# Ledger of designs, part 74: VHH binders against c4kar8

Target 1, 263 residues: c4kar8
Amino acid sequence: MAELSTPSPASPAPLDGGRGDELEKFTLRGARQILQLLQDLITHRGLITAHTGGGHSFMTAVLKVDEERGRVVLDPSPDPQANRRALAAPRLTCVTQLDGIRIQFPLVGLGEGQDKGRPALFAPLPAEMLRLQRREFYRLQVPLAHELSCLLKAEDLARKPVEVSARVIDIGAGGVAVVVPTGAAEFVIGGTLPACRLALPDGEPIELDLEVRNLNRQTQRNGTEQLRVGLRFAALPRAADTRIQRYIFKTERALNAKARGGL

## First folded at step 3 (VHH)

Design c81 (framework vhh_7n9e_1)
Fold by ESMFold2-Fast, scan of step 3:
Structure c81 (fold): chain B 263 residues (1-263), chain A 125 residues (1-125)
Amino acid sequence: as target 1 above (263 residues)
Amino acid sequence: DVQLVESGGGLVQAGGSLRLSCAASGFTFSSYDMYWGRQAPGKGREWVSGISGSGGSTAYASSVKGRFTISRDNAKNTLYLQMNNLKPEDTALYYCARELYSDWYESGTYDFDYWGQGTQVTVSS
């Protein structure tokens, strides 16, 4: 293996089957409902991030559902080492989205083989799938065209104050995910960044405190590193909350209207 | 319904060039970031290049940087990929994809909310 695009171990784990009581209302266990959701992912060509543990993941997609054999057929990764890690993993945690709804499900017993002469990965049908439809779980993927940014108040490696303009890649009721160049600043999980400025369209930047929740250091294929930072809103003012919710709502409606061709 | 239809693939000798096109319909094209991905025989899908809705920003995978150029014509709802100095390693089915949606758990991979069926590119040595 020549390319090592391994994420930071500090990346947060996806939903891993915590208490069923709390997530029961979001859990699909009916065979027909599971099959329908998997088919929806196929028809919408939904890409899936499959986490193999140890901070590793790879991109896949459901190519088809083999009801006769009780299994799903998945795209293998272009990275042979990622495929080997996946095959060795006791469980994959698959994360995707469909129409802004987060979908998560486990796959156990991954194997490899051929499908119509092409390499493929196979796994038994999942016994359950999560559909997280609550407002607090909703994350708007920010269109690149919106050029949404957040000015972060952080420290450099010498612990001197530094300001970093970060691109916002997603936003929800509870926080944002941003991208910064690796080395631009030092971030510590659980640390607070005071008086940061979130630039939304239609007004002055919103000043707010952000808590660092997760870090993912990605080596791009060109050897350039970028840092993804998950940030939670701390003590969000009501006016700021209203503006953020309005932005999310308007953008979601616009995206839905575009998908329909301006119905 | 969203539709993406790729064309322009074919057989070409190493060092040659091809121009791929993607015709988009069913949405406001200029408002979405667009991407090219590929799937080599026996491998999964990988990202190749991306362009913002306005065309003002572009990005490339390291393996194609300097050889491929992504562009768009928003008046024609069409995305292009100009491929120069093709190598046998570029042999793949090339897909047009709409919008890069990243999950915050994602690492080194990209999520697209829709992509087309692809156009085959084969580079002979």
Scores: ipSAE 0.000, ipTM 0.135, lowest interface PAE 13.4, mean pLDDT 76

Design c82 (framework vhh_7n9e_1)
Fold by ESMFold2-Fast, scan of step 3:
Structure c82 (fold): chain B 263 residues (1-263), chain A 125 residues (1-125)
Amino acid sequence: as target 1 above (263 residues)
Amino acid sequence: DVQLVESGGGLVQAGGSLRLSCAASGFTFSSYDMYWGRQAPGKGREWVSGISGSGGSTAYASSVKGRFTISRDNAKNTLYLQMNNLKPEDTALYYCAAGYESYDFWSGYSEYDYWGQGTQVTVSS
C-alpha cells in the first residue's frame, strides 16, 4: 500500500462542490460573457487574489485580454518565489470583488514571459467564471484611512497568551479578514479566540468571540508577505451586529458617493 | 491540528458498489465545505464531488454524476461517498479535502489546504 504512505495532493479544482446546482445561475460559461467580465476587471483596476494551493496566494491583476490567442495577461508578483509557486501550480483560483459582487475563476496552464518588454504571466481564458451577487457573500473592503483594527486574544509559539492588534482588511455580516505580522501569534483553523475587541469608528470597541476559518500567506504586489486570517463571528450579540451592519452601510454609501464624483 | 482519514476502499468488480468514509478532526467540521478527489496512477488529479457545510448543496463531476452520492454526518464528523455502478476508469486513489476557506463566510474561495492520505479503489473489468 505505497499510496497510503504518500501525502495526498492539495490541488483544488475550480468551482469545487461548494453550493452545487445553486451556483449554476451565477456561473458564466459563454466566451463573450467571460471576455466582458475580464474586461470589466481591467477597466476598474480590480485587484485579484490568486490562490496557488497549500495556503499560499499572491495579489495580481488582469493587465490585458488577448482575444486572438484566447489568453489573459496577469501582473506577476515582485516575489520570485510566489511566481515559481504559481507556475508550478496545476491551477490558480482567482478571487476578486467588483462593485460588491464576488468573482471567482480558475486559471490553468500558467506561463511566464514578457508583454511589451515587461515581465508578465499568461494563461488561457478560464472556461467558467463565478459571479455572486448575494448579500451573504458581500464583503466591504475596509478603507485604510479608517484604521480599523481588532485586538486578538491568541497564543504565541510557546502557548502563552498574547494580544495582537490586527488590521481589518474586509468585513461582512459573518466575519472579518485581518492581517497579522508573520510570527506574531499561532493560529489553528477551527480554534476560538474569545473576548477579542473590534474597534469600529464612533464608539467603544465591540467585544466578540471569533473562530479561525482560514489562514493564508499573501504576497502583496510590492513583494512583501503578510498573514491573512479569516475570522467568523461566533454568537454575535444583537447590539454588535447592528453596529457592524451600520458601519458597513455608512462606509459603502460614502464610497459610492466618491465613485460618483462626490467627496 | 487538522486530520482527515479516508477508509472503505478496496477491490470491486465493474458494476459493483463501494462506500468511502472520511473521518475529520481538529476543526469545526460542520462549518467547512468538504470534497472528494481522485488520482489514478501516473495521471493528473481529478475533482469528484463536493458538499456544503450544512449538507444542503452538492456538486459532481460529469464523469460520476448519477452514479456517486456525497453525504456527511456532522454529528460524527464524517464525510461519505457512495459509489454505485463502478467502472474500470474509476480506479484511483480517493482522498477527501476540507475547504481551505469557509464557503458560508468566504464564498469566493474554494482552495483546499487539508487533504487526507487517500484510500485505494480498484475496479476490475
Scores: ipSAE 0.000, ipTM 0.147, lowest interface PAE 13.4, mean pLDDT 77

Design c83 (framework vhh_7n9e_1)
Fold by OpenDDE, second read of step 4:
Structure c83 (fold): chain B 263 residues (1-263), chain A 125 residues (1-125)
Amino acid sequence: as target 1 above (263 residues)
Amino acid sequence: DVQLVESGGGLVQAGGSLRLSCAASGFTFSSYAMYWGRQAPGKGREWVSGISGRGGSTAYASSVKGRFTISRDNAKNTLYLQMNNLKPEDTALYYCARDIEYYDFWSGDEYFDYWGQGTQVTVSS
């Protein structure tokens, strides 16, 4: 009776808060996903900016994916010098956009040749591809000393109303990002949180409606789980907008001044 | 490897119904809120509906409220969208997405991650 040792569920590695670890979540490494995305680029004739290093780049496109040989075929630059730089580069960084989604992928081992009698560049299939949908609004990081907070009116799993005090971590013209304890409430993208209260340093809290736009679970170094909630201003009074904009501009100026050694 | 695969789209007449499915793999499905979005030709992406990880909470865009119903089967790792009383304005590529975003601290930019390739829904007048 061989005791089938139940594989211990691999504890999700603590997301050490490094920028690199966060990007990993958005990195495609599956062969099928990579192939599909490359095919989509071909289908849509997506123009690609290929960066060769040293501030140089050229425009290219994926012409073909050769699955049998495990390679991608690129359109060479009309500039021979650009092609030489590309071939000499240890890595080609390709950047493009498809349907508002930023796509970035590295190519290594670039070579030149011919495809059907036409000059072409060849590279092995990328090992990874980044696919990112950018938010519409720039976010100002809120200094911790400002202690911005937002009282959220949400619901729990039983749809019972709950109030959650959330720390504001960033703010923009279109909304805020907040952090809440995991399990504090049930958030759903597209859901509206009515009559919330945003606390700014300059006066009384602003009452406003918020729409949940995105969610991100984060594990802190201490093992504590937090939920980052992206919230859009669903309805913002003009006076409130003015206050928020003023806060953003003043804070940004102060931060820039500090960065320049002026404070 | 996280995968989301949508199905169930097609051509339907106005007033008709469709049921979309999204098969999820590569992650603990029940731990994530899931969403339906859509993109009409020449328009930006919009969220259609969302459901919490355990299915206890749902949300709908105002444009689909009362007509669409989101549900999930966590045992099957599948998300569903029942679409009733379809209208021509519902014509779009429908995609499912997971509740993850990336925030670049230095640039202040935020990004969304995994969604499927989508399934085409066309509603004829």
Scores: ipSAE 0.023, ipTM 0.261, lowest interface PAE 5.3, mean pLDDT 83
Fold by ESMFold2-Fast, scan of step 3:
Structure c83 (fold): chain B 263 residues (1-263), chain A 125 residues (1-125)
Amino acid sequence: as target 1 above (263 residues)
Amino acid sequence: DVQLVESGGGLVQAGGSLRLSCAASGFTFSSYAMYWGRQAPGKGREWVSGISGRGGSTAYASSVKGRFTISRDNAKNTLYLQMNNLKPEDTALYYCARDIEYYDFWSGDEYFDYWGQGTQVTVSS
């Protein structure tokens, strides 16, 4: 048994407090539902970001579910330091996405060993998993053919106003994720970008205020850095909300029809 | 390796002021947004303020807006938080962070992971 020297977890539990009460209807506690969801993550090769606290996380995946031992087997990080932080952490907060649906779950009591002769991490099966099936949390992956863009009003590296045309990579009821070339503009989490313009395939661009929620730096295959920016709709008129929802519904329907071999 | 060292905390009376500093090393300071977070006794972690890499953009939690000012000196690799009109509710361990690990408002999830050890601020009434 590990006696943890790590301070209290840095990341809050997703189901604690008032947020926990509101999210209760999206919480899976049935053993069969949890097992099925974990198997779905394996089948779809879902990548999981595991937050270990203290500003640290690593990319992992569920390799298998061991029902007889009541545990999940995870792919260890190639970085030994990340694995040491994970093993020392009192809790991992695992975040992933399946078909645009956000999935989040805690893992407690992480250990290390081998699975079929290869290094692996082990943890007891989670007692609960959050699956946000609500429309407000659904994110549509935007087809490249749609060429969705958002004109962002931000500041450049010299603190001067700049307009940046960003490609929209996903969209939901609550916001968009966009890609911006690194160095094109400066962003800060919690900052507001006023009077941005979201271009949908039909009609005039939608003028809206966006709030920065997350930032991720990505290195492309050609060595070019891109910044992925998560943006929340700060205040959205009903007409704009209707247009966005209509686009999401129409596109989702078309993608589902294509997957089933229909037009 | 990345190092963040906070200082400037202490005991202060309600209505008083404190200036916190964070000395950064091991990375190109001006290329990163910097943040202050805090954890009060018996409460979860709370994001307090953020500043963009060159200081053009700032953001504040509603609880501190108008009272706190974030700033940075990129020549000295130092982040600051000027705290004015302090309230007993501001009592917390204050942390400096290079990046917030995860911040997703519409899902209700907040992951305020801090890289420094923190500096204690105690406000008496």
Scores: ipSAE 0.286, ipTM 0.729, lowest interface PAE 3.7, mean pLDDT 79

Design c84 (framework vhh_7n9e_1)
Fold by ESMFold2-Fast, scan of step 3:
Formats: sequence, C-alpha cells, structure tokens
Structure c84 (fold): chain B 263 residues (1-263), chain A 125 residues (1-125)
Amino acid sequence: as target 1 above (263 residues)
Amino acid sequence: DVQLVESGGGLVQAGGSLRLSCAASGFTFSSYAMYWGRQAPGKGREWVSGISGRGGSTAYASSVKGRFTISRDNAKNTLYLQMNNLKPEDTALYYCAKDLEDYEYWDSEGYFDLWGQGTQVTVSS
C-alpha cells in the first residue's frame, strides 16, 4: 500500500518523458540557457501548446520571464474550463517550435493572478528544457492554403466503418497530426487505421496504415475546441517516404523565404 | 521486444481497494515515463496516470486524482497503481504503457504507446 508524495511546486519536475537516453544531449539545464530560450520564445512570439494531461491541451504563450521571482508568466485561455484543467494539473508539458526546432519543457505548480492588471498564469522556471535540433524530430506546420487532407478509415461508436476526411495540420517523417470533427469517429490509442489515404500535392494519394499515437482535445485561442489526432506511419514504401520528404523540404524553404519578406 | 504484463485486477465492491502491477521488459525501464490507461466496454482508451522515469513526478486524470497513486520500482522493472475508494465507473480493462521511443515526435508527456493485454477491474454496486 504505497503512499506517494506529490511533487513540490518549488522544485519543478525535470523533463523525463522517457524517450531514451538519446534525448539527454538535447536537454538544456543551465539557468542562463533556459532564460535565454524562454526570452527567444517571447521575442519570436512562439505559440505554445500546453498539455494538461488526460488528452487535453490549450494554446498559450510566454508573456514574460520574471527572473527575480524565478517565474514565467503565461497567457491564459479564454476558455475558463481549460484554465481550470491547467490549474488542477500537477504538471503541464509545453511544446513549441522556434525556426523548426522542437522545444519542450515541463511546468509544475501553476498558479493564477494578474500581470499589469490583466489575468495571467504563473509557474516556476523549468529546471530543464528540451531543444531537438535533429531532422527526425522536425514537424512542418502545414499551410492552410495547401488543403492537405487524409481520408481516415475508422469506426464509429457502434464499431461500424466510417470514412472521415481530416485536415492535416502538421507532418513529419514519422507521421501526421490531423483535425477531426468531434463525434465523427472513435479513436483508440495504439489502434491501427488500415488503408487510409494521404493527399499530397503533386500526385496520387498515398495509401497507408496509420497508428493512433495520441488524442488531444485542444482549446484554441478563440475558445473553440477541436480534436487533434496524432498518427504514426506504420510502414512506408520508399517512394512514399521520398514524396513526403520532398513536400516537407520544399514547403519549409517556401515558408522560410516568405517569413523573411522575400519575393 | 518491449513487453508489459499487467496483473492485480479483480472484482471489488464500491469503496474498496486494489493494487495493479505491470512487469516491464525489453527496454531500459528507468529511462522511460510509464503510464496507466483504461478502457471500458464500447469506449476508447482513457489516460489514468503517469510517472516520470525516476519517479520524481506524477500526474493523474481529474476523475482519479486523490484516489489513485502511481509508483514504480526501477530495481524490479515494475510499475504500480494503488486504487482506493473505487467506484462503479472505474470498471475497465487497465493497461500499462510506456512513452514513445526516439524519433516518435508526435507524442508528448502524457501520451503513449499501449502494450500488454491489460488486467480487468470490476467494481460492483
């Protein structure tokens, strides 16, 4: 009969989601490096997905770093329920990108109050941050104008086959994240969706099996909820892998040029 | 070659307690966050609880917070879930899961691969 003490809010939990010893070399533990990275997120107005557990997350941003009090100040959700879930959570897992580099960090001991007379969320500075610089961890945010979609072959609540056209919101070498209307289908983490069709520009749809890796009911910054489903490519023919990599490379180059105000 | 074997489920009356165990093999246990999930008949899998590789950080779904306690014994490669004040709505097949391996960048802490067959928990009346 084990009794386990809860983590102390004064001692932020380390990032150890346990993706092997390989992630140690990408982990920042220096106080100055952590402060600089958080400041870079403010400067570049990086949007953060804060995972509150139980398949829920909300969109936030770092408003400021209070070095003297050792705290970060976060933008609260316009959805009071999302804020209540965040405040009740023992830990938030924050995920963002800076110039295509994935950044992940924990926040423990979230509180609420005001900053300059406006509602804000506060948390102690994280003891560590993950900064993944490898191409294998890169995810391309898919431009809405590309209208990238994936036809999912899934089941409804009665286990009857249904087809759902889902919008692809990000894509990488290992899989896609899609947006699915709430109630359109039932998804089980670890389940396989056979013979789905990924529509890439420049050719025929790619038929592939997808494994459900995560389910996230995300509260958008406008307060609207959407179901985001993370899907892993179970296996890819070499030709399909090449097409996906080519799409990612070309789109990243185009977005990079556009962001710098090029012609 | 990752294998997770759950045990400790059974039939219990409302208000009772059970302790679940998960024996892990095929990976460096202390390097991975571990999770408990559950699935009631006709429903998708629900995340229940998570624990960091070193055991220093834990998280719980709001429906079980204050009633369930997750723990691990890294010397024995074993994950535990102590379930107190059980309710009929806790009736489900309980699964042990490990966090995703490297290169699986879709996942974040709190989301996971599921391995093993699960152990059935039934809470009556």
Scores: ipSAE 0.000, ipTM 0.121, lowest interface PAE 14.1, mean pLDDT 77

Design c85 (framework vhh_7n9e_1)
Fold by ESMFold2-Fast, scan of step 3:
Structure c85 (fold): chain B 263 residues (1-263), chain A 124 residues (1-124)
Amino acid sequence: as target 1 above (263 residues)
Amino acid sequence: DVQLVESGGGLVQAGGSLRLSCAASGFTFSSYAMYWGRQAPGKGREWVSGISGRGGSTAYASSVKGRFTISRDNAKNTLYLQMNNLKPEDTALYYCAADYWDSEYYDESGYDYWGQGTQVTVSS
């Protein structure tokens, strides 16, 4: 069974995970399909998060597919330590998105060199790529103008109950990702936050139980830390599920219409 | 230089108890969430329990909930796992892990360091 990375890099937990049989129908193994998908990532300038293990990852991109040598060419990190960790790793797990579709693939046998006089990383073509095109795996990037928020019920650093209003940055059928100031509350992967309130643009806030799935810390240039928290809907009432799905659908349609010159 | 050293494992009969410890050094212990994982022979690693930096939030795998208790002593930089009502299926090598933040790698966090583990064997 494959381990799925989140949009925010997830550390490798000692968790027996994956959805083997369910993911098989989304797994591409044909050489032509793999080449086409990699070329699509190049064309759309897709940024890739490459997980090197031990909780480390770096941002990269596919620069080129070298069919005659059977390899992909990747953009190295500007951080030399990230490149050294990648080269030492037995395997990279690469995660990206293309038009809202989650794409994940392994790279084994990473090496370094130059492509057209510029530093580059090289790896053999992957034997398989996962392409999750189902609605349940789609995550909508929430427009800032929508001011979507979720009131989280958590505990602070002193173990006292606290309510934190967090900005929702992405939303899908299975959960949301939010941003909170570091130190505002304590979060633990696998922890449950009961009776949180998700505010959609229409209607009353939705009361939800949320489970913490991943954490990603970011330091702003002024030294202020932000924490990105991935949250799964633990138990979703049918009415709440319908409202969330409707919001996602309507927002996708509006964004697609705007991109096509409609709005 | 992060170091995690587990101890407290051993052989115990079904229904018995063990308390595991993890001594941490090389980072500001109270600022990081800590986790226990385990690996049985021939199987992948399984998440067991997690605790937030100050101890205010805890989480457990369904297989151990109600039987195991995670705790920490930030003054001693030590993580604990109290294991009660042990079952043969709890037999595994138990590891502690730190949710370590690394700003040099695009401000990402992760379980960057794992200890060598401590063996727990539960006989019937």
Scores: ipSAE 0.000, ipTM 0.264, lowest interface PAE 17.8, mean pLDDT 76

Design c86 (framework vhh_7n9e_1)
Fold by ESMFold2-Fast, scan of step 3:
Structure c86 (fold): chain B 263 residues (1-263), chain A 125 residues (1-125)
Amino acid sequence: as target 1 above (263 residues)
Amino acid sequence: DVQLVESGGGLVQAGGSLRLSCAASGFTFSSYAMYWGRQAPGKGREWVSGISGRGGSTAYASSVKGRFTISRDNAKNTLYLQMNNLKPEDTALYYCATEIYDYDLWDSGEYMDVWGQGTQVTVSS
């Protein structure tokens, strides 16, 4: 029997926040904690993947928390279809990351309106937010300047072998999340991509097998669509694991030093 | 307007074979990966198999690998599951799905909203 397991650290997919005692200790239900976390997302310009159901999602952000009216204000998609899907959904599942920590929360009762004369989405404040502090869910957001890529071995729409250079957007101990141009290749959740090559800033590409754990067609804030693929490392050799951990550690140190006004 | 309709379930003896079908409509079938899942009596849902849009990639749960074969006919908008060497533990409601979010969330169901009503498979010993 297939067992329900925790998603890859690189996965943007939602977690079931109501599932047993396993996630309860990471679930925030205090009004002050929820307000503080939402404000932190505003302050850090945290990009949110809002899942509307049917494998669809769009990129949004919390623009404002209206404490007096008990509402959150979200940036609508420039794609009208994404907004229609969101409004029709029984709930939005919002997934984001703050300082490498996965944050997830539901929004129910979405409406459309105006904020400061601009289109906006409104929802009541969430009653709960998941803040998952487990190390295996830590994800380093890869700096664009590093130009990290993973060469994926897949099949194109004509079922011919293709190599796709995918941009790595985050990386953790258990996997990576990559962005693939829509239509470049085919993926299936649970499928294995053998002999892929992960290019780190120094050294030769790391050859490894990757398992597809999630697929998201994401509408960006500028209205373009991209395919996000969450990939789990399969049977990492110790040398490869060491190089990946070294990259994560070194990059975290550099980012922390910069945040403290260092070099 | 997306709709999935399963068929082909039934009663079969252990060691027997059965072929399930899923008729899809309302979307560009060949552009989406398709999946088979199942829910056994008194148990949660489990992922069984998946196939990419053009059929180039397939995946199987360890419990069914080597016994089940997933396939699709994009001209007919139909997904298939050939089940061989059936065991009593394969008794379940089988359903097809598309646009699932994550393998590890298959059992939750709350983030998946495009799947069929299912077809019952009962395997007697």
Scores: ipSAE 0.486, ipTM 0.802, lowest interface PAE 2.0, mean pLDDT 81
Fold by OpenDDE, second read of step 4:
Order: sequence, then C-alpha cells, then structure tokens
Structure c86 (fold): chain B 263 residues (1-263), chain A 125 residues (1-125)
Amino acid sequence: as target 1 above (263 residues)
Amino acid sequence: DVQLVESGGGLVQAGGSLRLSCAASGFTFSSYAMYWGRQAPGKGREWVSGISGRGGSTAYASSVKGRFTISRDNAKNTLYLQMNNLKPEDTALYYCATEIYDYDLWDSGEYMDVWGQGTQVTVSS
C-alpha cells in the first residue's frame, strides 16, 4: 500500500498586486464570452491538456456546449485511470491554445455519463477563462483630450445591425482598444466588424475592417460598467497605416516632451 | 505569501446549519475564482462549490445543491459557505481553494493550486 505522499503545497510566491490586475485584463467572466470561447475551441478542434493534480494530465477536447443545462461536454481519456483521477479531482485545470493564444480555465464538478450513446465527461460551465493574448505591437494610451473615436458596425442580441460610437483608449500599429456601454452591441471574439470608421484628429475618418480579439468588462470609479473591446486591424490600407503611425509618433513625442518638463 | 484560512466548522446535529468562512491573503482576491472542497475520512477530495472572481457565477455539486450557498465579500477578502439542512454524509474536512496563475512571462506561466488547512465539520445523526 504505497502511501501516496500528498505533495506539500509549495507556498506560492505572493502575487504582486500589480500582476493580479494585469491578469484581470485577460480573464473572461461573462457567460456569453465563455460560451463563445468554448464554441471556438469546438470549431477549431483544439486539443486540451487537462490537469488533474499531482502531476497527472490527459488529453481531451470540448465536444459540446450544452447551454440549456449550463454544462460542457469533454472527451474522456482512453485511460480509465485518468478518468477516475479527473472525477476525483476537486478541480480540473484545462490548458489549450487557440490562434497562438494560451487559454486556461478551471472545470469543477466533473461527472461522467453518455452523450449520444458515447462515454463523455460533463462539467458545469467554467466560472472564468483566462485568455493570454500578447500584444504584437506597442499601444499608445490615447490622451483623453484627443477624443479619438471609432464607429463600430456590430449586431445586437437579435443580430440586428447597430452602429456604436466607441471611445478609443489605446492605439497601435496592429489595432485599437475601445470602450462601449455594456449592452450596446454583441461582440464575438474572432468576429469581424466590417467597414468601421476610425476618427483621427488629422483628417477624415479611416474606413477599415476590425477583428474582435478581446473583451473585458470594466467597472469605472463611478460604478458604471463598460465593455473594453480589443480590436485588430483586419485590413488596413497603406495610406491609413501611415496616418496611424504618424499620429502615434507625434503623440508619443508630445507626451515625452511634457514628461521631461517641456511646455 | 498566499494564505487561505478556513473557520466556522464544528459539531452540529442533523438538520442544523453552519456558516464557513475563508480568509484570503497574499493575492488579488477578486481576480480569482474560489472553491470549496471537502474530504471525508478515508475518501478523496470532493468538489463542493465554486464562485467566480466577481461573484456573478456560482456552481454546486449535486449532493449539496439547494442546501449550500457559496458567496464572497471581495472588500473583506473572504469566501463563505452557508450550509443548511446538514446531513451526516456532509461530515468532512472542508477546504477553500483557488487557482493562482504565477507568470513571469505569459507563455511560461503556470497555475498553482492553493488550499487552506481546512475546517472540520461533523454532523451527528
């Protein structure tokens, strides 16, 4: 009877309060966001490493999302012992990658059953999902005085076309982050917003296609909830790219001059 | 250091109620989902309940659904478990837990499981 020495939980290093805040930016907690990301994993047939603790893991995949029952269906391991470990674990840590972005999420309350006559694992929908997206490009924090805006062509919950004027909070060569009122539109990660209009101070708005890359709910100091939307430039004309770069450089130079005690 | 300290356990008669607390420190409490688990003598760890970082989503094991309620106070860095209509089969050491992401670089980061020492709940028939 080999006494499975419960590995002494190594005291995790204190998370610097700053790191926690950074992680929050990449954490999805919205039910719709979670459902969409899980659906994306299904669509892309993403392989998931499921960690059961104690250094044990098995390969799985999300087979189905049951929205009515609020559960996810996973492919069981071909190893019965791995499945037993998974069912006994207080939490399953799932790790995967989608489009080069690391995705991690916990599943709790794992059960076994059948889906369409095949063995399956079931769990309630995750309470949160971590999507670690690295920014490819430096993003300038847009000064509030510049009042950059982006007209988003999106859809509402009924898939009716809506136009939303969004404030641009940061901009880079690869995209923008905007804030919109909660409920103004429905956004899907990986979805394209066609024929949007980015307003720069130096001239006419730029028409461009935007891809939704990130969604984050933010609570303002006044208690108002806003949705931060990270958008990638899906197709950017060369002339538009030049204008954006010029704006960024000019603004950075001005900010740096101010920081150095200049005018 | 990341710490989880459970309290509120004790001896209670069947049909009684207890409220467990878990005090969290050493991390941004509201950024992480929190969980309750339990371990009965001679049994493995069992998941009981979970709650999202902001408290907007909750989940329960089928064995405790309708009897237990998980909640959190992020201002106090405290997790709670209200246990009603307790049964002898609920007798266990109850743990609070979280999964903390430790990262230097995003691609090299790992989740770390953190558990408290637990609080004993004994339900007498």
Scores: ipSAE 0.018, ipTM 0.472, lowest interface PAE 5.0, mean pLDDT 82

Design c87 (framework vhh_7n9e_1)
Fold by ESMFold2-Fast, scan of step 3:
Structure c87 (fold): chain B 263 residues (1-263), chain A 125 residues (1-125)
Amino acid sequence: as target 1 above (263 residues)
Amino acid sequence: DVQLVESGGGLVQAGGSLRLSCAASGFTFSSYAMYWGRQAPGKGREWVSGISYSGGSTAYASSVKGRFTISRDNAKNTLYLQMNNLKPEDTALYYCARDLGSYDFWSGDTEFDYWGQGTQVTVSS
């Protein structure tokens, strides 16, 4: 019963990680391919989670690609502390989705300045970008209207059992990401949360054992900070897997229908 | 300036014990979860154990569960790993790391706040 035998698909996979050979087929290194993908993120107004290390991230977006100067222009956080962490970081790991495809890329050498008189963050164009066109890497962004929740069975500071209702922000074949109120419970990467309950709109809550795979203090676009917890399905029964996949497919179809009919 | 200094490694016979220490400085130690990882020759990095900021929650890799114990002393800014019933496959460079948030050790995520040379553990058969 290995506790960390398989990497969580919900966690950011670094481009220089131990899955280099497996990820090579999904890695873009052509300058024109990179420029086009960054432009597609601008066109689709894609929100990017930029991980600064140390359990911190912030929401940003690509505002502009400056091809002549070889730079991307990013939307700074309204939280000055998030921007200071980003500027101090040796590397940002940027994660987003485009039409259900997970996009991931590093930025090195982040600087601060202005674009058309507005504050901006600048970085050299990434040398590589991951475009993961596999279902196991897909994460459905859960619509706020669905009010999807997971009741977590965790421990407080005194190791006493506590139940925490957490909002599900994304869901995939291998796990969920949730937002937890600050101070509600203690989490540690690799820890197991037994008998948690995932509430889907189409029936009874699903009882699941979840493994903590990542913890992130994310600064939102409005400047507020939230604790995000990435949770892997430790042992997923076939019936639960079927219900989760059905929810994902049904929601994806509804989102695609809205996109096609929204002119 | 974050610094993590590991110590306590050495050569030990199979079935023996060692206690590793990690001295932390340059940050508020009691505010961060801490981790032990290891890297064996010819292998990738492996997560070994984690402990929450208060010490109230711990986690272990299945390969060490029941043999290793993680603990911390927040007053001394020190993290410990008690290693019992050591096996030759435990031979590795051991290092400590601060809470990394978006950490996925199995995917090869190397974005550690690791600030030390590690401590070598060699277990002879």
Scores: ipSAE 0.019, ipTM 0.535, lowest interface PAE 8.1, mean pLDDT 80

